# VH-VL binders against Glycoprotein 24A (csbA), part 19

Target 1, 102 residues: Glycoprotein 24A (csbA), of Dictyostelium discoideum (Social amoeba) (p16642)
Amino acid sequence: MVDLKITLVNEDGESTISGKGHPLPAPLIFPPIYIFRFTQYQTEGKLWDKNEFQIKSGKIEFDGEEYDIPESKGTWSKDDEENAIDVNLHLFRPPEKFFPKN
Key: E = the ipSAE of ESMFold2; O = the ipSAE of OpenDDE; V2 = 0.75 times the mean of E and O plus 0.25 times the DockQ between their complexes.

## First folded at step 18 (VH-VL; framework fv_burosumab)

Design U5 (from Q1 with light chain N93S; at its last look DockQ between E and O 0.11; V2 from the best seeds 0.00; counts 0 for: pae O 6.0 > 2, placed apart)
Fold by ESMFold2, look of step 18:
Structure U5 (fold): chain C 102 residues (1-102), chain A 119 residues (1-119), chain B 106 residues (1-106)
Amino acid sequence: as target 1 above (102 residues)
Amino acid sequence: QVQLVQSGAEVKKPGASVKVSCKASGYTFTRYYMHWVRQAPGQGLEWMGIIDPSGGSTSNAQKFQGRVTMTRDTSTSTVYMELSSLRSEDTAVYYCARESRYYGAFDIWGQGTMVTVSS
Amino acid sequence: AIQLTQSPSSLSASVGDRVTITCRASQGIDSALVWYQQKPGKAPKLLIYYASRLESGVPSRFSGSGSGTDFTLTISSLQPEDFATYYCQQYYSYFTFGPGTKVDIK
């Protein structure tokens, strides 16, 4: 069962990560920074070939709701010991609908 | 139901500090950012800073950097704001305000705390 | 920092009048603009968020419009309880408020 899915769009097309995921604490900087940790996850698309990237747009699907991701830059890093991946997004402007804190 | 209740009015001398409390009820305290906003008599609203109650992280408006400290107590669902080195221009009503979950709008406000700084 | 201005600073109007007030941002802020109403001795009350969306429980005579730098709050038919000061606020980068527009009875 997938409980969090993120779709990111760049010049190379769409890329996704989906699985069991949750937000992590982020610095109080505005426009905001989103940090997500995924476990039991799958990735698709070329964006994940590099650990630093820029995106034009994206979306987060969680609990039957959608949240937009505006133009951003991002990174990812793996924790092989925990079989986890962290995805960091530095938003260039506020989204229409913020992904809520937990 | 959902409300923010602030501590009572204060009268202070220049150079002192003041600590205002803001008790939240009727919602999950740690799931919403809290802000402090002040208003001098007859004047407009001025943003002072933001606290994340879950971890206690803060960010202050540049004007107040070094003079304002925000803290919270999750066991009592209370946020505190301390303003040090008070001057007469710090005379104002101080509000706590909850940020909505999805927008940068303040949907619940405390009743305000008057702080008067005079000789 | 993003500055907001409001126009007019004050106005007088009669019950039933259409009232329009404006907020201008010093740079583009998309639709990251909020409107509040404040009565003397009271905390501000949220009216409009995301430039044009009405907060739950706010009467439908209130509406907001605009994006970018120019924003408008409109009260289609002014009621006695609408005499107050109105503030805009941006959240595009940190948070700032406009100086307020006072709406008085004529």
Scores: ipSAE 0.786, ipTM 0.933, lowest interface PAE 0.9, mean pLDDT 94
Fold by OpenDDE, look of step 18:
Structure U5 (fold): chain C 102 residues (1-102), chain A 119 residues (1-119), chain B 106 residues (1-106)
Amino acid sequence: as target 1 above (102 residues)
Amino acid sequence: QVQLVQSGAEVKKPGASVKVSCKASGYTFTRYYMHWVRQAPGQGLEWMGIIDPSGGSTSNAQKFQGRVTMTRDTSTSTVYMELSSLRSEDTAVYYCARESRYYGAFDIWGQGTMVTVSS
Amino acid sequence: AIQLTQSPSSLSASVGDRVTITCRASQGIDSALVWYQQKPGKAPKLLIYYASRLESGVPSRFSGSGSGTDFTLTISSLQPEDFATYYCQQYYSYFTFGPGTKVDIK
């Protein structure tokens, strides 16, 4: 795992999740769905008060690269067995720069 | 063993709603996307929509937009598909299908649920 | 939305025959193409994914090829249990199925 930071923006402001994470396999659809798993993480912002949220914009910082997140729907869930959290980003349109496929 | 078991056949009147269930077993339910696919008698397969592992995100075919609702119950490992404003053309066998974790193929299918819409 | 077509819509063949079914996409889908087999009263069964990868447990007489817009499913030597309807499906942009190809016994 590497350092991963996801910044998300909606009408309520900016929210972030950062820590040790990696991408998971996701359906090969267009626009894509991004799936990330964190094992060590910290969350900030109001988006995390709900398991489902709307996203206006955002950014993924992963392995020294940045990737934009367009309008999307996000969800998160905890995997207690693996002590991890999964974040799903369902993009409503293609991003300018695609996160690499798994 | 991995399997999907769907609810029984339904008979509905036009304008009514139907809710079909799909119970998963034999695998980690919360790691797989689920799809709904239907097939009218003597016709081909038609994709309806997808629901993410958490159940919080769905995407439907444009044809069913506003008329189909997909949900998940993690506690019972069950996915639901509700279709409203039924019409005779909705008469079909409805399948739930698990999407492979690594590619967009449907590797496990339910046995199908026949929904008949008639006056 | 991406549309798929299949050719032929139906065919008759004998046991031992080489059978080829084609699937065409309305636009490029790379290798995001799947083949299913369906028998009457049963759910579809996955045969091929990523255009040419054989699903575990599927006989080697089945093979898939193609990329971009043109794809083919081939049964090298048709067996009695292979008489069924075959569907292609893309997962490049959302999900859509081809209309199907029915393989009947001659």
Scores: ipSAE 0.022, ipTM 0.691, lowest interface PAE 6.0, mean pLDDT 92
ESMFold2 (binder alone), look of step 18: mean pLDDT 95; pTM 0.961

## First folded at step 19 (VH-VL; framework fv_burosumab)

Design V1 (from U1 with light chain N93S; at its last look DockQ between E and O 0.70; V2 from the best seeds 0.71)
Fold by ESMFold2, look of step 19:
Parts: structure tokens; C-alpha cells; sequence
Structure V1 (fold): chain C 102 residues (1-102), chain A 119 residues (1-119), chain B 106 residues (1-106)
């Protein structure tokens, strides 16, 4: 079941990651840093071809709500022990709607 | 409905510490950041720091680094701010304020707690 | 850190006057600017968010404008209840307040 979906837009167009996921603790910094862990996930788009990427805009869909992602940079990494992927987003400016924590 | 209720006024001597409480009601406590803001008599507003009640992480303004400790108790929906090594310049009204989920505004404020530091 | 200045620091005006208060940021902050009203003995009250959006229940005589570094709060027709101090606040990088503008009504 898809609990979390992140859509990211760059010069190549839209890319997504969706599946079973949840937020992770992140440093309390402003503009914010968001960290998400996905288990059982699917990816689409070319953005995921690199471990580091630039983001023009995006959105997070979680718990029936939608949250904007402004201009940012991102990374992803695998956790082999849990068969999971962590996605890190470093926002360059404040979002309109701050993503809440768990 | 939505409100922040703070603990009562305090009188302290220089060198002491003070701990102010802020009880939230009428909303989901862990979904909103909480700030502390102070105002010396006749002066402007000064941001002190922020706490994320969901995990308890904090970030303090540089001026207060090392003197301010913010904590929370999710079972009582309460945040605390403790200021140590008090000086006469710390005499102020201390406010807790909720960060709106939208556009970085402080939409709900506590009534304020007067802390007087005098010899 | 982003510093905010406000002008004037204080002013005195008559009921019915148009009042303009300026806030300037030390760097570009897009529209990440908020305005508060504070009356003596009271907590601040949110007026304007995102530079120009009016908070619910705030009278329409209040308006905000600006982007980047220069922002304005306008009271189109000053009322007796508008005697207060007005603060800007930025949230582009952490949080800071302007020094305030005191509005006295003659």
C-alpha cells in the first residue's frame, strides 16, 4: 500500500518515489531539511539515476495531505540492513506549508 | 478552543534559573513547532528559539546558546523553557508562540510570563 | 543572520489618516514576511502573513505589500483601536523580528 509519495521536478521533468514510507528525524534547521525512509517502493523518472540531484519544485503526499517542496537539493541512499531507501531534501527556501513530524 | 496557557510570574535573583511552562490545548500538540519569544519592558520582541514537540529537538538563537534549555512533555501537551545564569537584562515578559503550519507565522500566543531579575 | 529594520520608529496620526509603515530586510527574503499588532499588556496578534495576506478576522483597512527586501503595512483609515506597536517578522532563514513601529493616535 502507498503511504507516502514524493514528486520532484527538475529540468528532465517529473520523477516520483512512492510506497510504504515515513519521515525520519532531521536537524532542526531553517529552511528545513526533510528526511524520509521508504520500504517497498517504486520509482519513476530520471532524477533517481544519480545519488545527488537538484530540484526546482515538488510535493509530498502523506496522510491524506499535500505539502509543497520549493527549490532544493536532494540525495538518496540505501539501507541494506532494512532493504530501504532514505531520501534527503535540503530546502533552499521556506515551503508554503511546513511538513509535520511523526 | 485553541490556546496556550503559561505559568505565573517569577521573581529571581541574579545567577538563578527560571523555568516557564506553556500548556497547549485544542489542537494536536506534536504537529506544530513551538517558539519562545521575550520582550523586555518598553522594548521589542526577541526570538529565543524553537522546539519540535514530536521529537523534542531544539534550535536556539545564538544570543541564548548555552543558557536556554527547551523541553516538552507530550503526555501533558506542555513545553518548558529554562533560562540559567539570570542577569538583570533578562527581566522580560516571556511568550510561547505556536508556528502556524502555513507561511511561518506565529498564529497562537500564550498570555506571557513576567520574569523579574533583581538583586 | 537576517536583520529587519522598521521606519518610522514611532508616529502620531489622527483618526481617518492613512498610515504607512515600512520594513526592510538585510537580504532578499522573497515574501517570507509577517506583520503583528501588539497593544500594551497584550500578546502580539497576527495581522498579515506571506507579506500581503490578511489573517481571518482582521479589518480590511489593513493591507501589506512588498517582496524581496522592502515591505509595507498600510492602514487605510486609522481608527482609535489601531493605537499599538507593529512588528514585522521574517521566516526566510530562522526567525527574527523588526524593532517595531509605535503608532500613537492624537
Amino acid sequence: as target 1 above (102 residues)
Amino acid sequence: QVQLVQSGAEVKKPGASVKVSCKASGYTFTRYYMHWVRQAPGQGLEWMGIIDPSGGSTSNAQKFQGRVTMTRDTSTSTVYMELSSLRSEDTAVYYCARLSRYYGAFDIWGQGTMVTVSS
Amino acid sequence: AIQLTQSPSSLSASVGDRVTITCRASQGIDSALVWYQQKPGKAPKLLIYYASRLESGVPSRFSGSGSGTDFTLTISSLQPEDFATYYCQQYYSYFTFGPGTKVDIK
Scores: ipSAE 0.596, ipTM 0.885, lowest interface PAE 1.5, mean pLDDT 92
Fold by OpenDDE, look of step 19:
Structure V1 (fold): chain C 102 residues (1-102), chain A 119 residues (1-119), chain B 106 residues (1-106)
Amino acid sequence: as target 1 above (102 residues)
Amino acid sequence: QVQLVQSGAEVKKPGASVKVSCKASGYTFTRYYMHWVRQAPGQGLEWMGIIDPSGGSTSNAQKFQGRVTMTRDTSTSTVYMELSSLRSEDTAVYYCARLSRYYGAFDIWGQGTMVTVSS
Amino acid sequence: AIQLTQSPSSLSASVGDRVTITCRASQGIDSALVWYQQKPGKAPKLLIYYASRLESGVPSRFSGSGSGTDFTLTISSLQPEDFATYYCQQYYSYFTFGPGTKVDIK
């Protein structure tokens, strides 16, 4: 686990989730899907009031690196068994710099 | 030195299958996607499919779905492409190509494997 | 699927010439465009990525420009080793190659 922060912007403004997280395997499609699991986290913003949302832009801060998030569809769900939250980002177009899978 | 080394030329009959290998070296094998691209004699490049770093997922071009299978072996740093139900139009040079870590560019290519399909 | 076209399909030029090759996408692909060089009997070689970024080790005489649907590869001063076929490739939605442009010696 490393420090992970995801900042997302939509019609309601800016929302963030940050804490201890890591990427998970995702279906192989292009543009890609990003899946992140958080164990210790805090959220801020209206985005988290819904389990599914549209994203205009955003960024991922992971292990000292930054990655842009283009227009996307997002979802989140809690895994009670693992006491974690999963965030899924379905990109509508490729970003300038891909988030590496490994 | 980063490189991809492919298996040798193949000659097959229609209806047969061919399996081409691509051995990677000089880099962390498990961090990169691998693609297969073919080129018929005197023609352009044609994308066939992609396999993820773990080898757990693949995605093929519509044209080859049902006929192509991609796999990878982490222990040997080798990627495989098997094409079944071969036809004469499958005659081509087949390339493995590494996808750049951050961009959609193929930055490293194998030397190519010529596959000839004839009666 | 996104289709790419290239123009011209072939051209003849002399050493020292400025050469421009165009790649057009059937829809907007932002800057998700790559250029390759291929010589007979050899695998393609990456030249430009993200429409305009020069791959490490590639001579500065090569440059890429464009965004959206229209892209260009320019060789400012053609050298003897530049006679080859050039391909564009998109990665906006999966992967597709252009038909290629052959640059021959005049």
Scores: ipSAE 0.841, ipTM 0.945, lowest interface PAE 0.6, mean pLDDT 96
ESMFold2 (binder alone), look of step 19: mean pLDDT 94; pTM 0.949

Design V2 (from U1 with heavy chain S54E; at its last fold request DockQ between E and O 0.83; V2 from the best seeds 0.84)
Fold by OpenDDE, fold request of step 26:
Structure V2 (fold): chain C 102 residues (1-102), chain A 119 residues (1-119), chain B 106 residues (1-106)
Amino acid sequence: as target 1 above (102 residues)
Amino acid sequence: QVQLVQSGAEVKKPGASVKVSCKASGYTFTRYYMHWVRQAPGQGLEWMGIIDPEGGSTSNAQKFQGRVTMTRDTSTSTVYMELSSLRSEDTAVYYCARLSRYYGAFDIWGQGTMVTVSS
Amino acid sequence: AIQLTQSPSSLSASVGDRVTITCRASQGIDSALVWYQQKPGKAPKLLIYYASRLESGVPSRFSGSGSGTDFTLTISSLQPEDFATYYCQQYYNYFTFGPGTKVDIK
């Protein structure tokens, strides 16, 4: 588990989630789906007020590297047992730089 | 030193199945998606499908849906592609190709495996 | 599925010539376009990725340009080893290849 920060932009502005995170297995489609599990996380911004949201752009900062997020659909769900939150990003188009799953 | 080495040429009858192997070396096998691409004699390249780094998921071109099976063995760093119900039109050179980590480009290719389907 | 076309299908050129190959997508694919070189009896070789980025080890005489639906591969000064078939490939939505462009010696 590594420090992970996701920044998302939509019509309402910028939102972020940061904390200890790691990628989870995701369905194999292309453009891909990114799924991240966060623990010890903090959220900022308005998009987290809904479980499902539209994304215009964004970026992933993971282990010192940056990856862009293109237009996408996002969802989140909490796992109370694990005290974690899963963030699901369904990309509508390929990014400039794909986030490596492994 | 990074390379993909494929199994040898195959000759099959129509209706049979063929299983081509692709052994990877020189890199971390479990970090890369693998693809299969074929090329009929004198024709262009045709994408067949993709298998994820762990071998748990695959996605095939619709044309081959239900007829192609991709697997991978982490212990031997080998990817397999099995094509069933072979027909003459399946005669082609079959390539395994590694997908680059950050882009949708095939940066490493196997040498190709010629599969001939004939009566 | 996204379809790619290439123009021309084949061309003849001389060493030192400037060669231009076009790839057109049936829909916008942003910059999700790759170029390969293939010689007879050999596997394709990656040349350009993300429309215009030169793969490591590829001579600088190769360049890619374009975005959206129209893309171009350019060889600024054709060398003897450049006679081959060139393919474009998209990864905007899964993966498809262009039909290829054969570059022959004049």
Scores: ipSAE 0.876, ipTM 0.954, lowest interface PAE 0.6, mean pLDDT 96
Fold by ESMFold2, look of step 19:
Structure V2 (fold): chain C 102 residues (1-102), chain A 119 residues (1-119), chain B 106 residues (1-106)
Amino acid sequence: as target 1 above (102 residues)
Amino acid sequence: QVQLVQSGAEVKKPGASVKVSCKASGYTFTRYYMHWVRQAPGQGLEWMGIIDPEGGSTSNAQKFQGRVTMTRDTSTSTVYMELSSLRSEDTAVYYCARLSRYYGAFDIWGQGTMVTVSS
Amino acid sequence: AIQLTQSPSSLSASVGDRVTITCRASQGIDSALVWYQQKPGKAPKLLIYYASRLESGVPSRFSGSGSGTDFTLTISSLQPEDFATYYCQQYYNYFTFGPGTKVDIK
C-alpha cells in the first residue's frame, strides 16, 4: 500500500520514492524545508545513488492530492534501527501549492 | 463560523510588557500556522512572526528578536504574543492571522488589539 | 528583505470607474503575491492570492495580474463599498507588505 509518493527530476532524469510515509517537523523558514519519513518504501532512479542531490522539479502525491516541488536541494539519510529513510527538501523558491501543515 | 477573537485594548507604559491573546474557533487549530502582524496608526502592515500551534515552534522577524515571545494553548485553541520592553513606537493594532493551507496568504484575521504605549 | 512599492499612494474615483493599482517588487517573486482590502477600523480581507486567483466570496469585479516584479489589482466597476486601502504582500522569501493604496470614492 502506497500513501506517499515523491517524484524528483534532476540532470540524471526522473527518480521516485513511494510507500508508507509522513511529514516530519521542519524549521520555520521560507521558502520552506520539507522533511518526509518513509518506513515501507520503494525507490526508483539514479538520484538515490547519492545522499545529496540537486532537484530541478518534482511533485508530491499524498491523500489524492498533488503538490509541486520547485528548484531545490535534497538529501536523504537512512535510519537502519527503524528501517526508515528521511528525505529532506530545501526549496529555493515557493511552490505553486504548498504541501500542507500536518 | 471560522473566526479569530483577540483580547481587548491595552494601555502600557514604556518598559512594560503586553500579552495579546487570539482564540481560534470553527476549524482544526493545529492544522494551520498562525502569524502576528501589526499596524501603527496611519501606517502599513508589518509582519512579526509565525507559530506552529501543533508543537509550539516559532520564528520571529529579525526586528523583534529578543522582545517577542509567541506561545499557544491547544486546550483552548489560543495563541499568545508577548512583546516586552515596550517603546512608544510599539503603539499599534496587533493582528493574529491564519496562514492559508496551500498559499502564502492570510485568509482569516482577528479583529485586532490596540496597544498604546504612553508615558 | 524584499521591498514592495505601490502606485499610486492614493486616488479618488467615481462609482463605475475602472481602477488599477500597481505593486512592484524589488526582485522577481514569481507569482507569490497576495492582495488585501482594508476598510477603516477593520482587519485586512484577502482578495487575491497567487497573483491572480480570486478568493472565495470576493466579487468578480476584482482581478489580479502580473508575475515577476510587476503586479496589478483591477476593480472593473468601482462600487461605494470598495472605499478602502489595498495592500499587496509577497511570500517569496518570508513575508512583507506593500505600503498601501488608499481608494476614496467621490
Scores: ipSAE 0.831, ipTM 0.934, lowest interface PAE 0.7, mean pLDDT 94
ESMFold2 (binder alone), look of step 19: mean pLDDT 94; pTM 0.949
OpenDDE, look of step 19: ipSAE 0.863; ipTM 0.951
ESMFold2, look of step 20: ipSAE 0.566; ipTM 0.872
ESMFold2 (binder alone), look of step 20: mean pLDDT 94; pTM 0.949
OpenDDE, look of step 20: ipSAE 0.863; ipTM 0.950
ESMFold2, fold request of step 26: ipSAE 0.014, 0.075, 0.810; ipTM 0.650, 0.757, 0.930
ESMFold2 (binder alone), fold request of step 26: mean pLDDT 94, 94, 94; pTM 0.947, 0.948, 0.948
OpenDDE, fold request of step 26: ipSAE 0.863, 0.871; ipTM 0.951, 0.953

Design V3 (from U1 with heavy chain L99M; at its last look DockQ between E and O 0.84; V2 from the best seeds 0.77)
Fold by ESMFold2, look of step 19:
Structure V3 (fold): chain C 102 residues (1-102), chain A 119 residues (1-119), chain B 106 residues (1-106)
Amino acid sequence: as target 1 above (102 residues)
Amino acid sequence: QVQLVQSGAEVKKPGASVKVSCKASGYTFTRYYMHWVRQAPGQGLEWMGIIDPSGGSTSNAQKFQGRVTMTRDTSTSTVYMELSSLRSEDTAVYYCARMSRYYGAFDIWGQGTMVTVSS
Amino acid sequence: AIQLTQSPSSLSASVGDRVTITCRASQGIDSALVWYQQKPGKAPKLLIYYASRLESGVPSRFSGSGSGTDFTLTISSLQPEDFATYYCQQYYNYFTFGPGTKVDIK
């Protein structure tokens, strides 16, 4: 079941990751850093071809709500032992609507 | 009823420490960041730092680096701020304030705790 | 760090007056600007967030505008309970407050 979807837009177009996901603790820095762990996920788009990227915009869909992602840079990494992927976003500015604490 | 209730006024000597408590009620304590803000008599508001009540991580304004320690106790829904090496310039009302879930705005404030540092 | 200034530092006004208070940031902060009201001996009260959004329970005579570096708080018709000090606060990069604007009875 998909309970978290992240859409990221860069010069190559739109990319997504969706599946079973949840936020992880992040450093207490402002503008914020978002870290999400996904299991049982699907990816689309060219952004995932590199483990380091910059985006112009995006959004998070979680629990029936939508949260914007402003210009950011990010990384992803796999944890093969847990079959998981972590997506780390360093926001360059505050979003209109912060992704809330867990 | 959402509220933040702070500990009572303190009178301290220079060089001492003070620890102010802030008890939250009426909401899920760990889902909101908590801030500390102070106000010297007749002066404006000054941001001191922020604590994430889940996990206890903190970030302090550079001015207070090394002198302020923020902690929390999730079993009592209480945050604490300890300011060490007190000097007369630390005389102020100290507020805890809850940050909105979605904005960097402080939507709930404690009543304030007066800390007086005098010889 | 981002500095905020406010103008005027104080003003005197009569009930019914339109009051405008400005806040200027030392760099662009988009709409990451908040307004508070504080009465003597009391904690600040949230009025406006995200530059222009009215907090629940705040009277509609309060409004906020601006983006980037220049922001205003407007009280369309001043009431007796509005005599207070008003602070802006940014959250674009950590947190800072403006120095305050005192609104007194004329």
Scores: ipSAE 0.754, ipTM 0.929, lowest interface PAE 1.1, mean pLDDT 94
Fold by OpenDDE, look of step 19:
Structure V3 (fold): chain C 102 residues (1-102), chain A 119 residues (1-119), chain B 106 residues (1-106)
Amino acid sequence: as target 1 above (102 residues)
Amino acid sequence: QVQLVQSGAEVKKPGASVKVSCKASGYTFTRYYMHWVRQAPGQGLEWMGIIDPSGGSTSNAQKFQGRVTMTRDTSTSTVYMELSSLRSEDTAVYYCARMSRYYGAFDIWGQGTMVTVSS
Amino acid sequence: AIQLTQSPSSLSASVGDRVTITCRASQGIDSALVWYQQKPGKAPKLLIYYASRLESGVPSRFSGSGSGTDFTLTISSLQPEDFATYYCQQYYNYFTFGPGTKVDIK
């Protein structure tokens, strides 16, 4: 696991989740679905008040690299067994730069 | 020297199956998606399907649903494409192609494998 | 499924000519468009990605432009080695190729 920061923007403003995280396997669809698991994290912003939300834009900061997030649908859920949180990003269009799966 | 080397030409009868291999070298095999694209004689390029870097997930074009199986062997850096229930119209050159890590472009291609289906 | 068309299907040109090939998508695909060059008996070669980005090693005489539904590949000054078939490809929603444009010598 490495430092991971996801910044999301919607009608309510900017929201962020940051901490120790990594990508998880996702269904093979294009435009892609991004799935990230955090084991240690902090959240900021109104997006996290609900488990499903719309995204206008955003970015992923992971391992010194930055990746854009286009219009998307986001969801999050907690995995109590693993004491982690999963963030799912369903992209409506391809990003400028794909987040690599591996 | 990044390259994809495919298996040799195949001649099959209708109803048979063919399995084409694509061996990758010169790069980290497990970091790239692989595609299969075919081209009938004198025709254009036709996308068949995609397999993810781990080989755990595949997605085929609607036209080939149920007939195509893609697999990959990490230990040998080889991707396979099996096409079943062959028809004469399946006669074509089949290519494996690596997808760019950050864009949907196929930046490296195999040399192609000619598959001929005839009775 | 997203369909791509190309125009013209074929053209004849001379060395030194400016050549323009058009690719049109059945729906908006932003900049998720790629161009390939293919010569007889050879695998396709990547030229342009993300609509306008030149692949490393590709001559600067090649350029791509456009967004949404209409895209163009331009060869500013056709060279002898440029006579080939050119294909566009989208990755906005899965993957689809255009029918190709053959560039022949006049």
Scores: ipSAE 0.742, ipTM 0.921, lowest interface PAE 0.7, mean pLDDT 95
ESMFold2 (binder alone), look of step 19: mean pLDDT 95; pTM 0.964

